# VHH binders against c9jj37, part 4

Target 1, 291 residues: c9jj37
Amino acid sequence: MEPLGLVVHGKAEPFSAALRSLVNNPRYSDVCFVVGQERQEVFAHRCLLACRCNFFQRLLGTEPGPGVPSPVVLSTVPTEAFLAVLEFLYTNSVKLYRHSVLEVLTAAVEYGLEELRELCLQFVVKVLDVDLVCEALQVAVTFGLGQLQERCVAFIEAHSQEALRTRGFLELSAAALLPLLRSDKLCVDEAELVRAARSWARVGAAVLERPVAEVAAPVVKELRLALLAPAELSALEEQNRQEPLIPVEQIVEAWKCHALRRGDEARGAPCRRRRGTLPREHHRFLDLSFK
Short names: E, the ipSAE of ESMFold2; O, the ipSAE of OpenDDE; V2, 0.75 times the mean of E and O plus 0.25 times the DockQ between their complexes.

## First folded at step 1 (VHH)

Design bp8a (framework vhh_7d4b_2)
Fold by ESMFold2-Fast, scan of step 1:
Structure bp8a (fold): chain B 291 residues (1-291), chain A 124 residues (1-124)
Amino acid sequence: as target 1 above (291 residues)
Amino acid sequence: QVQLVESGGGVVQPGRSLRLSCAASGFTFSSYAMGWYRQAPGKQRELVASISGSGGSTNYADSVKGRFTISRDNSKNTMYLQMNSLKPEDTAVYYCARGYEIRFDSTGYYVDYWGQGTQVTVSS
């Protein structure tokens, strides 16, 4: 049987354009936000935000009272990302840019906007490059976005040497760095990875106001020191005396691999090569299998 | 199943310090703003401090500014309240709270889950 009534639609474009014109427009606005560190005023419409987003429904239900709008402060969201969120809520469409998409994704996750989250994830994957990938990995780890995390790790595995030299790499949390350091597929030599980890720990130490060794503690166990040649281990040991990074015990375990001329899994020393591991004479004595 | 479990409460003398912890489970901790509320005997509940999901933004009640510090460790799913220079008027049950943004109010309107509370008594 035919259902009672028929749903018909007007033209989407003029409807969307009319609502888009209300974004950050004081005309008919009934709420003013102060957003980001720059404290930019943004004008909006409570009914549009509340019916489209449970976060705003809760936020705007308690203040201001009827009548005079009061600034609602959202200091953690950048202005550009907030405006993108408003555009999406008003029009069900948004223009995404490489330079701001991670902040829009962050806002979508924090505001519970599942559809916008998925659209941002699709865009990030398409525009992923050396300069963006570590920042994208940080967002993925922070919010438990497993699919994005896997895509970022795979990209870094293929472009390891370049990615490890980016500002985004230096700003990774220990939790975001761990999946990379555990990867057998990194196309970088262990000597370079140790240097990258030291640079990462130095930046983290300055930001967190903690000793380099303390910042590095959660991740350094993943460094495969047994892959380093005797001269490289000697240099690392000397540098470690000047600027502690790695527990002395871990360096000792690497020297034992050289002395015994074979890897010893019972002592927990990692002996597996990575894709980028340069061959060294002593590697003949170690278990260099992948996985 | 969302759970918030407070610990670290107790009885201390004025001028001393206490550190409260709130252990969270059942959700992606870093995606949510967190806060501390307190309720003293015979008084209405009040917001003490709040912190954004990333930890980059914090907010404090005027009565505790300069004495209390809110922090979080997203790797441990734990939020902390370091309470220094405690006063008798800080005596209350302290509640852990979860919300969508750092914007909390004393009514708890932005709060969707509460902990069971931990007693803090400042008495000589």
Scores: ipSAE 0.000, ipTM 0.116, lowest interface PAE 21.8, mean pLDDT 82

Design bp8b (framework vhh_6qgx_2; at its last look DockQ between E and O 0.01; V2 from the best seeds 0.00; counts 0 for: pae E 23.3 > 2, placed apart)
Fold by ESMFold2-Fast, scan of step 1:
Structure bp8b (fold): chain B 291 residues (1-291), chain A 124 residues (1-124)
Amino acid sequence: as target 1 above (291 residues)
Amino acid sequence: QVQLVESGGGLVQAGGSLRLSCAASGFTFSSYAMAWFRRAPGKEREFVAAISGSGGSTFYTDSVKGRFTISRDHAKNTVSLQMNSLRPEDTAVYYCARGYEIRFDSTGYYVDYWGQGTRVTVSA
């Protein structure tokens, strides 16, 4: 009559609460981090970090010794995001907030925390709004998060006018902006999209200290100038003389579409309508001749 | 298997320019900081420049600020170092490195993989 082995569990919440109390607690701590631009000290426990996360296992090694930084500096992670990572590693649970979730997601990706990454992705999709979506798109493109990228693009397609006026939009990389400019579902008129692209290029030019036209070069070919009325093209051409954004040749190809009454996508004059394209007299000829 | 392959080294005249490139493979490129270090004959290894995983943050040693630019291309899994206004004292073997942080001490504590190095010679 051997007694049967049976796995039994204590109450989860008191156990998690006890471990949560160790987060940023100098009691029993054996490592100090300095995190973010604010250079905030954060106290932690090497064994908990290393057994839960390969990034920390490699970063901290097996023993504190000569040559180990004191404190360990992690300059690119904000304090709030780092504390969320510690909470997750210590308790296998985390409280996520709209204002910090993209930074927690970034840390989860960079530290190889797959479960935390998935939890952050689910939360981001749930809380997507006009103010967050372009920043979320940038994170998705940066880390190759395809599902999040598709969700962000779909949200921007549904809320185009509002999204294009956000600070997050102005800070998008060319790689993140390209899928938006290629979208037929973008609910914005082409004249407004050209203005948005110019604003985007101006911000990038100021940050990178490069000419506006050079910053815009990777994306401007996606602008469908053939959709613009003659008066709009004239205005764009004049503005382009004062502040170069678009190659003169691209504007010339749009004028050719008016003269020939058809688009020429092969020569950089795409004329496909977007969901937000406002009707113009010449569009009747583009729709009849272009398939 | 992690691989870092440098290219672009060579001989250049003082005041000239050179672009070093490092092709990375065998890991999720965007999850790691990338850095360039150099070692001149008879000197210790020196940090040159670093770029965060996202590319949003860069860090340079004072002697190269304004002359060198580090960048990364996530589509090609490459990190590049554009070197302008080169000086004879920039002569060194340049090493591509993968790391956990863009701030590096002289020992390279945050580095876990090193490339083989590419030689840069700047003549007067």
Scores: ipSAE 0.184, ipTM 0.634, lowest interface PAE 5.8, mean pLDDT 86
Fold by OpenDDE, look of step 2:
Structure bp8b (fold): chain B 291 residues (1-291), chain A 124 residues (1-124)
Amino acid sequence: as target 1 above (291 residues)
Amino acid sequence: QVQLVESGGGLVQAGGSLRLSCAASGFTFSSYAMAWFRRAPGKEREFVAAISGSGGSTFYTDSVKGRFTISRDHAKNTVSLQMNSLRPEDTAVYYCARGYEIRFDSTGYYVDYWGQGTRVTVSA
């Protein structure tokens, strides 16, 4: 008969506090990280990292290295986020901030820290606002965080005008922008959306050193040009001649809708109204079933 | 200045073996993960293998598991790729790379320096 034992617990707070004191403490440390673009040194303990995180277990190896801790370079993780990760690994707790939570979330995902990931997700949802939502959406799309993606899209739908004016919007990937442009629930007029898309593409063009039209190519198909008035389409054509953004064929399709006084779903030219679509005279001829 | 110089490439018959070597200089060798990549004709460069700074952990693409072994010598500042049971599909230019961050869970890798490459040709 195996002797029966009883697990008894000490006080959690003093234990956590003691371990927290070891975070970035060179005392008894056996590994040094060079973290972030600033190349900040961060001290840690291999045994604690290895027992709490498989990523670090693999990264650091199981063999005791030579007596001198070798620096491990982690250039892509911000220092603040890395320290938050260490805090969590050492204490099973973490203080999260709005300004850094997405970086912590990213680190959690990349390091395979599922519990920390969940805590970050809960926090992001709790503090979600107009300034944070596009960045959060990008993270969600990048890492396949479906629930967060849905929450962000829903938030943007409710706050479309404000969200489209943020820096975060301009920095979205095409993949992150697509679900927005496909939404019937955006509370913005199509003319404004076209302008926003142009601004987005311009920023991308500058960053990627590619033509605006090329950057925009993956997303422009989702713009519903048939919703624009003839005068607006003419203006768009003129602008497009000066600065190509939208394929000419797509603009032509919009004109066809006007000429035929009907929408053509088969041609891939969406004519469905969005929640924020402003009424125009020709809309009476479009399929009203998608209001 | 960071330098990576590959060697050991050549012509080998299917089923044969080659050992590639990369000599590293101009940086603290043990502070960086090292990796091998390859580019086959008409294909994009692909990841082959990586080794942690300490050498305690390795990661391989699925197609080379069990056949290729990555190792490093800290005394000589070299990283090696032992390639056994070579196949025609392994024909490529192989590149040594310095990784300032390697994700051994296959979530990603970041490389900042590349060697010039060494050609490996496996004949049928």
Scores: ipSAE 0.000, ipTM 0.190, lowest interface PAE 15.6, mean pLDDT 88
Fold by ESMFold2, look of step 2:
Structure bp8b (fold): chain B 291 residues (1-291), chain A 124 residues (1-124)
Amino acid sequence: as target 1 above (291 residues)
Amino acid sequence: QVQLVESGGGLVQAGGSLRLSCAASGFTFSSYAMAWFRRAPGKEREFVAAISGSGGSTFYTDSVKGRFTISRDHAKNTVSLQMNSLRPEDTAVYYCARGYEIRFDSTGYYVDYWGQGTRVTVSA
């Protein structure tokens, strides 16, 4: 049997433009948010938020409230990212920018907006560069975004020298730094990597108000000290006396590898080369086995 | 397409100087360690010098320490080898190398791409 009705559609752009005009507009507004560290007031419309987002449906409820309800405080989301979320909820579209997309992604995850999350992920991958990649890696690790994490690690492996010098690198959590330090594909020599780890730990120590050695403890075992020449190990010992970073036991295991002229993992000292490992005379012994 | 092109080789008298250059293309130059190797007639390639991606760390085989200087120019994507006080035993084909070879042997270690080589002949 043939249906007798048709669905017809008006033009999408004028419809979206009308709804966009209500974003952060007090006209007909029935909720006010106080957003971000600057505590910016943002006006919104409950019906649009609740029908488009389960998080806001639960936060705002379905019952009519008092005529001028108390502001809803959202202190962790930046205003620009929150306005982007509202624009998406109102119009099903939003312009994403490199400078703010990670904040929009974070908001999308926290508010359970699965489609916006996926759109932000596609955009992050498209605009990924040396200056963004470490912050993107941190977001990926924080929210368990495995595909983004793999893309960020691969990018850093290809751009290791520049990435290790970024502010984003210095601000990584230990959990985000570990996948990098475990990689055989880093294009950085181990002496430079030890210096990068110390710089990372110093920034973390200042921010967290904790000793450098305590900040570094979760990650230092991934440094492959057996790859360092004896003179470099001696310099590291002196630096370690002045500013402790690496447990003395780890340095001792590296010296044992030199003394025995073998770098077997069975000795407990990591000695696998990385892509960026510069040759040293003793490296020719690392693959030898005694018969 | 990764490409390493050496230049600057030639004939020079013992005690003289020569500067080799390696033009790199097809990859992110600053992310890779670079090296020079050489092959004398009838011998296997041997390591000469290496430089870290940043340019902050250099490494030399004992026979060239104090005579050869490796450097890199990130603006021009080139690695150079300044060879001073040349000796007849420095006669060889010199190869530019990018550092990614999972081997530790005499023909090349930590090398995943080789240039075609440039010949250096030092006459006595």
Scores: ipSAE 0.000, ipTM 0.143, lowest interface PAE 23.3, mean pLDDT 83
ESMFold2 (binder alone), look of step 2: mean pLDDT 83; pTM 0.857

Design dg1a (framework vhh_6fv0_2; at its last look DockQ between E and O 0.03; V2 from the best seeds 0.00; counts 0 for: pae E 19.8 > 2, grease 28.1 > 24.2, SAP .689 > .668, placed apart)
Fold by ESMFold2, look of step 2:
Structure dg1a (fold): chain B 291 residues (1-291), chain A 123 residues (1-123)
Amino acid sequence: as target 1 above (291 residues)
Amino acid sequence: QVQLQESGGGLVQPGGSLRLSCAASGFTFSSYAMYWVRQAPEKGLEWVSTISGSGGSTYYKDSVKGRFTVSRDNAKNTLYLQMNSLKPEDAAQYYCARDRYDFWSGYSYFDYRGQGTQVTVSS
């Protein structure tokens, strides 16, 4: 058709380097952000933000309001993550680091940056390790990132002993902890899992200023107490008297399973072993088989 | 190639002690719970002891509680069974086994691969 011109392209790196020089540059800047708990000033350019991101287009509008414009406050994003977002918006590229990628991912989700989100997800999977996985799981659950959630759960299932001892585990929400406690593939014995849940609930109780039992209530049903030996249940009862964690009714149900000794009458998940469940004498009466 | 090799058996007087070892290779040893099982002549396999992958939880058959101690050294890929106060009824071929769990069937199997080590208690 007329005209039949050709699209030609210059080299990407010199172009992106020129635009990168504008990141956090007061020259030609027409907006200032105050970012993170450090309240770091970050200078930006409305035209670049608005044309690349609908979130910023709506946040900034086309014209400043009357009077002297105030800085735009973004209290929840760390400065490093915000600068990474700006670099991506300005240059269509960004260097990602393990220490900050989850914060960049969070920002990408919140600002509706679908391509940056996908790039961050790919990077998280590549750098996933024991010390990152629980925080990554929390982000995945918070934002409904099903593929990341599945990958994190699988990683924790393969490294259960180490993962349950991390600070990231202790900081999980109940919603993020539930998929782990429901898994038959955890390589942790139930006695150790009860201890992990108590540690988790203690941290949540201190942070939320709520009783341990109230923090634990959403998740404790998933503990499979029928798998514990009588001596272990007795020890749990004593611990529960001193620091309540598990409703007495749930402990009573575990004792009933021991007393009935009916494997074909065992009900639901509370009798089902996990990959890490160690054998006990009474397991032969639950839906489990040992030679 | 999963390999388990038992050693440390022998002849001991009643009340004596032995320490069995199981050298493991061909798998990530620290990720698996391990078992000690034993077999006396003309009897089936009998579970003796279990230890979690981390070593944090141990379990024993009632007849050996207080006399046997299972342990592991994950840096050396080695499982141990310290047997004290041995009785004639403890005489058997001892095997170490890896836990083999089939999620769909819900069954665990003793995955023993070695030739075992003989424990004999002389009256």
Scores: ipSAE 0.000, ipTM 0.167, lowest interface PAE 19.8, mean pLDDT 83
Fold by OpenDDE, look of step 2:
Structure dg1a (fold): chain B 291 residues (1-291), chain A 123 residues (1-123)
Amino acid sequence: as target 1 above (291 residues)
Amino acid sequence: QVQLQESGGGLVQPGGSLRLSCAASGFTFSSYAMYWVRQAPEKGLEWVSTISGSGGSTYYKDSVKGRFTVSRDNAKNTLYLQMNSLKPEDAAQYYCARDRYDFWSGYSYFDYRGQGTQVTVSS
């Protein structure tokens, strides 16, 4: 009769604490990472990393030759995020902070740490606010985190005015901005949205060293210029000549809507009112059914 | 050349009425919102009323609501301000001004203003 064995568990906390003490501890370490742009040295243990993460298993799988092993350079991951990853790998727990959770999330995704990813996602959703939401959206879009993306879009829809004024908004990619500009549920007037788009494009232009119009080109088509009053549109048109942002054809199309007092050619998204669209006289001629 | 010329000011007793006119030239009058503003002695310029280019929308300072009426005749390129039930506090130099809208700032400013017409209300 094979003796029946039972799995019994010790206290988790002391165990985790003990292992935590090995995080970035040079004692008994057999690998040194050079992390981040600042090239911070971080010490670790190959066996622990390899058994907990496939990425590190692959990375560290080659036996060091004779001599002092060369540091492993990980220049793209911030030091704080990397330490969080190590904490998780060593202890199966992690202290997450609002200021660094997205970096940890990014690292989790890159290293294929599914459980850590989920923990980070839960944390992000829990602490989501106006300052964080655009950055979170960017991460969601970058890594195809659909649920997070939806949550972020919904949050921005509810807090559009504030969200559009954040640094995070200005730093969004076109890909991340597009779902926002396509939303009928934004609680912002179109004029404000156009202004926000300009600001966004200007920042991008400066960073990418490209013309504003070129940077804006992928997203400006989602702006619903027909919602603007004639006076607003005229002013925009004039200023657009001085500083190109919007294709002239798109402005012309908006004027056509005004001239024809009908939305038949533009019965699509360009003429639909958003939740925050301020009423204007000519809106009675637009298709408002897609509220 | 854009020109704005106010007229119709004068001396009235409290409770009296005046009708101000502003003759506009040198631009497409109907394309611009127009403003009435006033400056009392030792006071800054204050907004009184606004009328849209078409005349379909009018706006008033709270203190003049119900007493003042802004209108325009686009065929005559003329802006009007009917002032009823005048009070001593209404005494000021009245100006008509043309609206200019800056899209990016979201603000309007006056790019042209007339010489003004004096309104005096006797105590």
Scores: ipSAE 0.500, ipTM 0.792, lowest interface PAE 0.7, mean pLDDT 91
Fold by ESMFold2-Fast, scan of step 1:
Formats: structure tokens, C-alpha cells, sequence
Structure dg1a (fold): chain B 291 residues (1-291), chain A 123 residues (1-123)
């Protein structure tokens, strides 16, 4: 009988360390990238990139003409994220940091690096905090990363008050904001949520050079105005007349809920309490599901 | 239009009592929390007491707790401040004021106040 072939392995760390030494090293480099807005030069090796990544295989498949090779410009990827991608391609390992992981995740998705994408996703959920979660939610929504979206929404539901005050919240797209505004589990009072939505709409209006009401239109109908006390709703109505945010019809529907002393969701006026809704006397008549 | 008229001030000796009244008109009185505020000569306005629209909740400045009692009669559109054990430091012009809620800040302030009633504590 012939002996069976067996796969045996050398030590991984010396092997990966040797290849890591080639990252951004001009020694034996045959391509130069100019990355990010800072136009930072990064030296690399065509054979390693092309055999590890179909994106680079296609990008580097065109032979340079006679003379010195021209640099490859990648202006939209930050230098730190690009270096992390190279480290992964060269060594099959990468150091991930809280401050850069979303940019590394974005590059992994854009370059079709499925394993790096999964490693970044695992890291993001471990380091998720108030300052990172809205930015992570935006990446999840942009690239259709359903599991990350669910984890970010759950985190924001538990830490709503602090999350709504972040710059990341103000920069959310309407598509990313909608799942939050539809959540019954938000641990924030509806008055505070309406204030947060206005801040979001005002920032978006300034950036897009559009009216506040127009920017708010895709999301504002998710606000549960019937949960506001009569004094709050009256003040909102008066101030909305001066600076439009909410359609007048939506405020009218909230007043109808107060007048009827029973919620009627079939009329398109949601009156369901959220987890963080502060008790108001009229709530005993609007949402009987929490009795 | 919105009118607030205070009365009941006067001259009392230290340890004496006064009852201030405020007649309100031109708005739905029971829908608004009301304040008592005071101003001594050359001093700023000082908050004294708050009463909710229903009268169910009352709040007081620490220096007047146990001595002053705020109340209201919504049927008569009238606010009251019962002042007992008056001290020289309580001498001031007393105003009733209407609560104003600013939705975007989430804070209350007062928008209207009456002309005031003078309280003098002197022997």
C-alpha cells in the first residue's frame, strides 16, 4: 500500500511577518497607488494583490505602456483603510481599530473581500458604542448589511437618548433614520424624538440647500404626535406655523386622537407608546395595548 | 386680551401674614401653570412658587417652604399666595405670571405678568 499524502504546516507567524514587511515597501514593488484626499503614495506588489482579490486583478490587468508606470489613483479610500486592506491581502490578518474599522469595512465591501468584511462586522459589533453606532448603521443601510443593521438598531433602541445627540445621528440618511422612527423599542420620549428629528432635518436642509419641511417629509409621518400632552402639542403647533417642519394635517390627526380619547390607527394617526415614552394622563385612553 | 391683576399687598410687621390674589382674564386659565415671582428694589426677578394648571402640583423656593402656600380657583380664574411668618427679606413687588412652554428647548418661562402688588415688611 502507498503512503497517504498529508498536509503539514509551517509556523504561520514568521511566514505572515515576512509578507507584512512588504506592505508599503518599495522593495520589489511594481505598482504605486496614490490614495485618499492627501494623495499619499502606497507601494504594492501586483502578483499578491491580483491573486488575492478580483477587484485588483481587474484594476491591474491593463499593462502599462513603455516607460515608467503611472501611479494608480484611488482618491476615495482613506490611507489607513487602504493599508489595512493591503495587510490583510499580504498576511491574511489585520489589526482593526475602532476609529478606522468602518472605513476598512467599506473598502472590504467595495473590493469584494468577503472574509475581511465578516471580520470587520464581528469587530464592529464588539466595539459598538454611542459615538460609533449611527455611523455603523449608515454603512449597514448603504451596503444592505442586514445583521449589522439589526445590531445597530438594537443598540440605539437601548441607548436612544445619547445616540440621538451624536453627529452620526445628524448625518443619517432618511433610509437609515426610518427604521429607528418605526421602532416601538426606542428608549426616548416622543417630545425628545420630535426635537431630534428637527435637528436632523435642519442639518440636512443646510447641506442640501433645501427647505426643512421638504427634507423632513420622508420621515416626519413616523412621529407619534398623539403621545404629546395638550400643552406640548399646542406649543408645537404654534411654533410649526412659524418654522414649518410637520404637515398641518398630521397635527390635526393628533388632536383628533385627544378629542376621541381613544387611538384609531386606521385613521393614519399612530398613538402607540414607545419603550421610553414618559407617562402622560391622556395615554391611558390612547394605547390600550400596554394596559 | 391676556390680563393679570395682583392684589392683597401691604405693610406688615415681621412674623405677620398676607394673602395675595391674582385675577386672570383673556385666556383659558386652567390650561396654564402659574408662577409667583418677586422683585426687591435694585434686584432681579426671583421665582417664588409654581402651581400646575389643575392645582395638583406645587413647588416653592427653599427660603419660603413651610411659610408660603400657593393655590388656585379655576372656576374664578384666580391664583392665590398665602404668606405666613413674613421676614424682612420677603419685602418685594410680587407678580403673578403665566407659564410659556417652548417645545424646541423643552423649557418653561413666563410670557405675561401683572403690574404687581407691593409687600413691605417693617416694624
Amino acid sequence: as target 1 above (291 residues)
Amino acid sequence: QVQLQESGGGLVQPGGSLRLSCAASGFTFSSYAMYWVRQAPEKGLEWVSTISGSGGSTYYKDSVKGRFTVSRDNAKNTLYLQMNSLKPEDAAQYYCARDRYDFWSGYSYFDYRGQGTQVTVSS
Scores: ipSAE 0.389, ipTM 0.683, lowest interface PAE 1.8, mean pLDDT 87
ESMFold2 (binder alone), look of step 2: mean pLDDT 85; pTM 0.849

Design dg1b (framework vhh_7d4b_2)
Fold by ESMFold2-Fast, scan of step 1:
Structure dg1b (fold): chain B 291 residues (1-291), chain A 123 residues (1-123)
Amino acid sequence: as target 1 above (291 residues)
Amino acid sequence: QVQLVESGGGVVQPGRSLRLSCAASGFTFSSYAMGWYRQAPGKQRELVASISGSGGSTNYADSVKGRFTISRDNSKNTMYLQMNSLKPEDTAVYYCARDRYDFWSGYSYFDYWGQGTQVTVSS
């Protein structure tokens, strides 16, 4: 009794193209969004948004209540990312670009669009390069995207010197920088890493209007100062007097490792070698194991 | 009163198929996304699949992608889970749930559950 009819399908692309033409089209629109810091007006269709996305279903609603504001303000999403979300919701397809994919990924996560999130993640991994990786790491850390975080950290470990010189690196949050500074696989020497941390702290200090030492405080404990030669520690102490970055106590602990010549593991991991660590005479007395 | 009732569970051999149904009442079914959770003895509850209010968007756990298909019939207030190529690891109590979206975390979570239906895949 059940099979009384036959389901037949028209061509998908003409159907999809017709719906794509409605994106940001005031024709038949019944909701206006104001998006991003640029406060750009974007026209949309409530039925398509609510049926395709739980976030918009809850935002626009079908139940009586306080009502939906007009226009609907979404100040945190950039216009290009919002338009990409609409394209996906209207057509179940989206054109992704390297320059905007991280913003589209952010919107997909915030709006609970799990399929769009996965498509963005696949695209980010494929286009990952030195200039994108730190920005991708920031998004991964912000939203708890563990697999993307792991892929970004691995990329930075393999391309450490180049990645540490990017604008994206300088703009990392302390939370995103910490996994990098904890990595034994980072292919960079500790002297260079200290210089990179100082540059990072300077940029953060300017943006947050806080002292360099205050911005660096959450991350500097991860710097393995005991790996530095005596001349390098002396130079760091002098620079630290001119521009405080590292607590004096931490530099003192590094000197104690030199004096004791054994590297006490109870001090944490301040003497453990990284993949990029250059050999120094005193290293023969410290635990420099990769493991 | 929101009510969700699962059916279609049972005992099945590996490689076979089962179709679960969830009958919903007490709310406007088409206005809510729905999902299937499962819980094996001694393990935490995990999301298996979810579907938007219109049925136009679906999401699957990696462990079931390509094997399970979620669907819904809004005219019947019913959601389905077609389970193909069943494995012993799929043995669990399966719950249907109504979706509640949290904008700030960007994650959905479920506010009403059915009583569950047992699926046992025996070797």
Scores: ipSAE 0.000, ipTM 0.080, lowest interface PAE 22.8, mean pLDDT 82

Design dg2a (framework vhh_3k1k_2)
Fold by ESMFold2-Fast, scan of step 1:
Structure dg2a (fold): chain B 291 residues (1-291), chain A 123 residues (1-123)
Amino acid sequence: as target 1 above (291 residues)
Amino acid sequence: QVQLVESGGALVQPGGSLRLSCAASGFTFSSYAMRWYRQAPGKEREWVAGISGSGGSTSYEDSVKGRFTISRDDARNTVYLQMNSLKPEDTAVYYCAKDLYYDSSGYYPFDYWGQGTQVTVSS
């Protein structure tokens, strides 16, 4: 059954342009935000924010305050990302840029803006490259964005050597690094991966003001030391004496794999090859198909 | 604390070349990716180029690929943007940004901006 009457609408462009003109416009504003590290003032409209976003509805309430807007401090969102959020809330459209999209995505997730989140996810996937992928992986892991996590892991698996040398890699949390270290598809040799893990732990140790070994503890057991040749294990032991990274017991388990020739049965010391694993003499006994 | 100072902006004719510099202080420069952005009057700030902390990876906005080259000198704590074959549409204030992905919450990227340097391409 058809409803009685026709829905008619005006032109979308002038309507959107009029609402866009209200973004950061002090003439009509009833709330002032102080955002980001720049401590930038941003003027906005309580009714538009609260109507469009439950986060702002809870944050701002229904009252405009005592005549002069009180500053609302949002120190963790960059100004550019906050303005993009306002643009979306006011116009239902937003211009996304490679340099800011992860910040806009983060704000969309935190403010519960599901449609903006999906638009950002589509854009991130389109612009994904070696410089962006580790930062994107961190956002995906932080907020449980499973599809983005899978796409980032797959990209890193295909571009492992380049990705592991980026600043974004060095800034990954242990939780974001773990899926990479568990991957059989990483196209890097285990010796290079050990070096990458040490660099990662050094940066984390400096940032967190904790010992290198403590920062590395959640991830180092994923390193497949049994894949390393005897000379490489000896070098690792010496480096480990100078700068502790890996428990001595884990290196001992790798030596046991060599001595006992037990690949698949050494469950406490993973011996599985990765896509990028370079052949070594002892590898002939690690890949056991049958008991 | 973190300080970025851009320089090298000038008035140039179309087809000309210009090198921008950004001097950084207050952080371990070699450990962080650096980016260049630009903002033309009445337009949003747009990303132009990026270089990884190691210098091994560079990236560019499509309209500047093949014309602009980003590089860094970690001994001088400086990032550069070499601009060739300049067009009138390249006219903008150019900003240098330090990219910091990790903070106390571990999830926000932060861009620390300099004051910018004006590039005008006109004839």
Scores: ipSAE 0.000, ipTM 0.101, lowest interface PAE 19.4, mean pLDDT 80

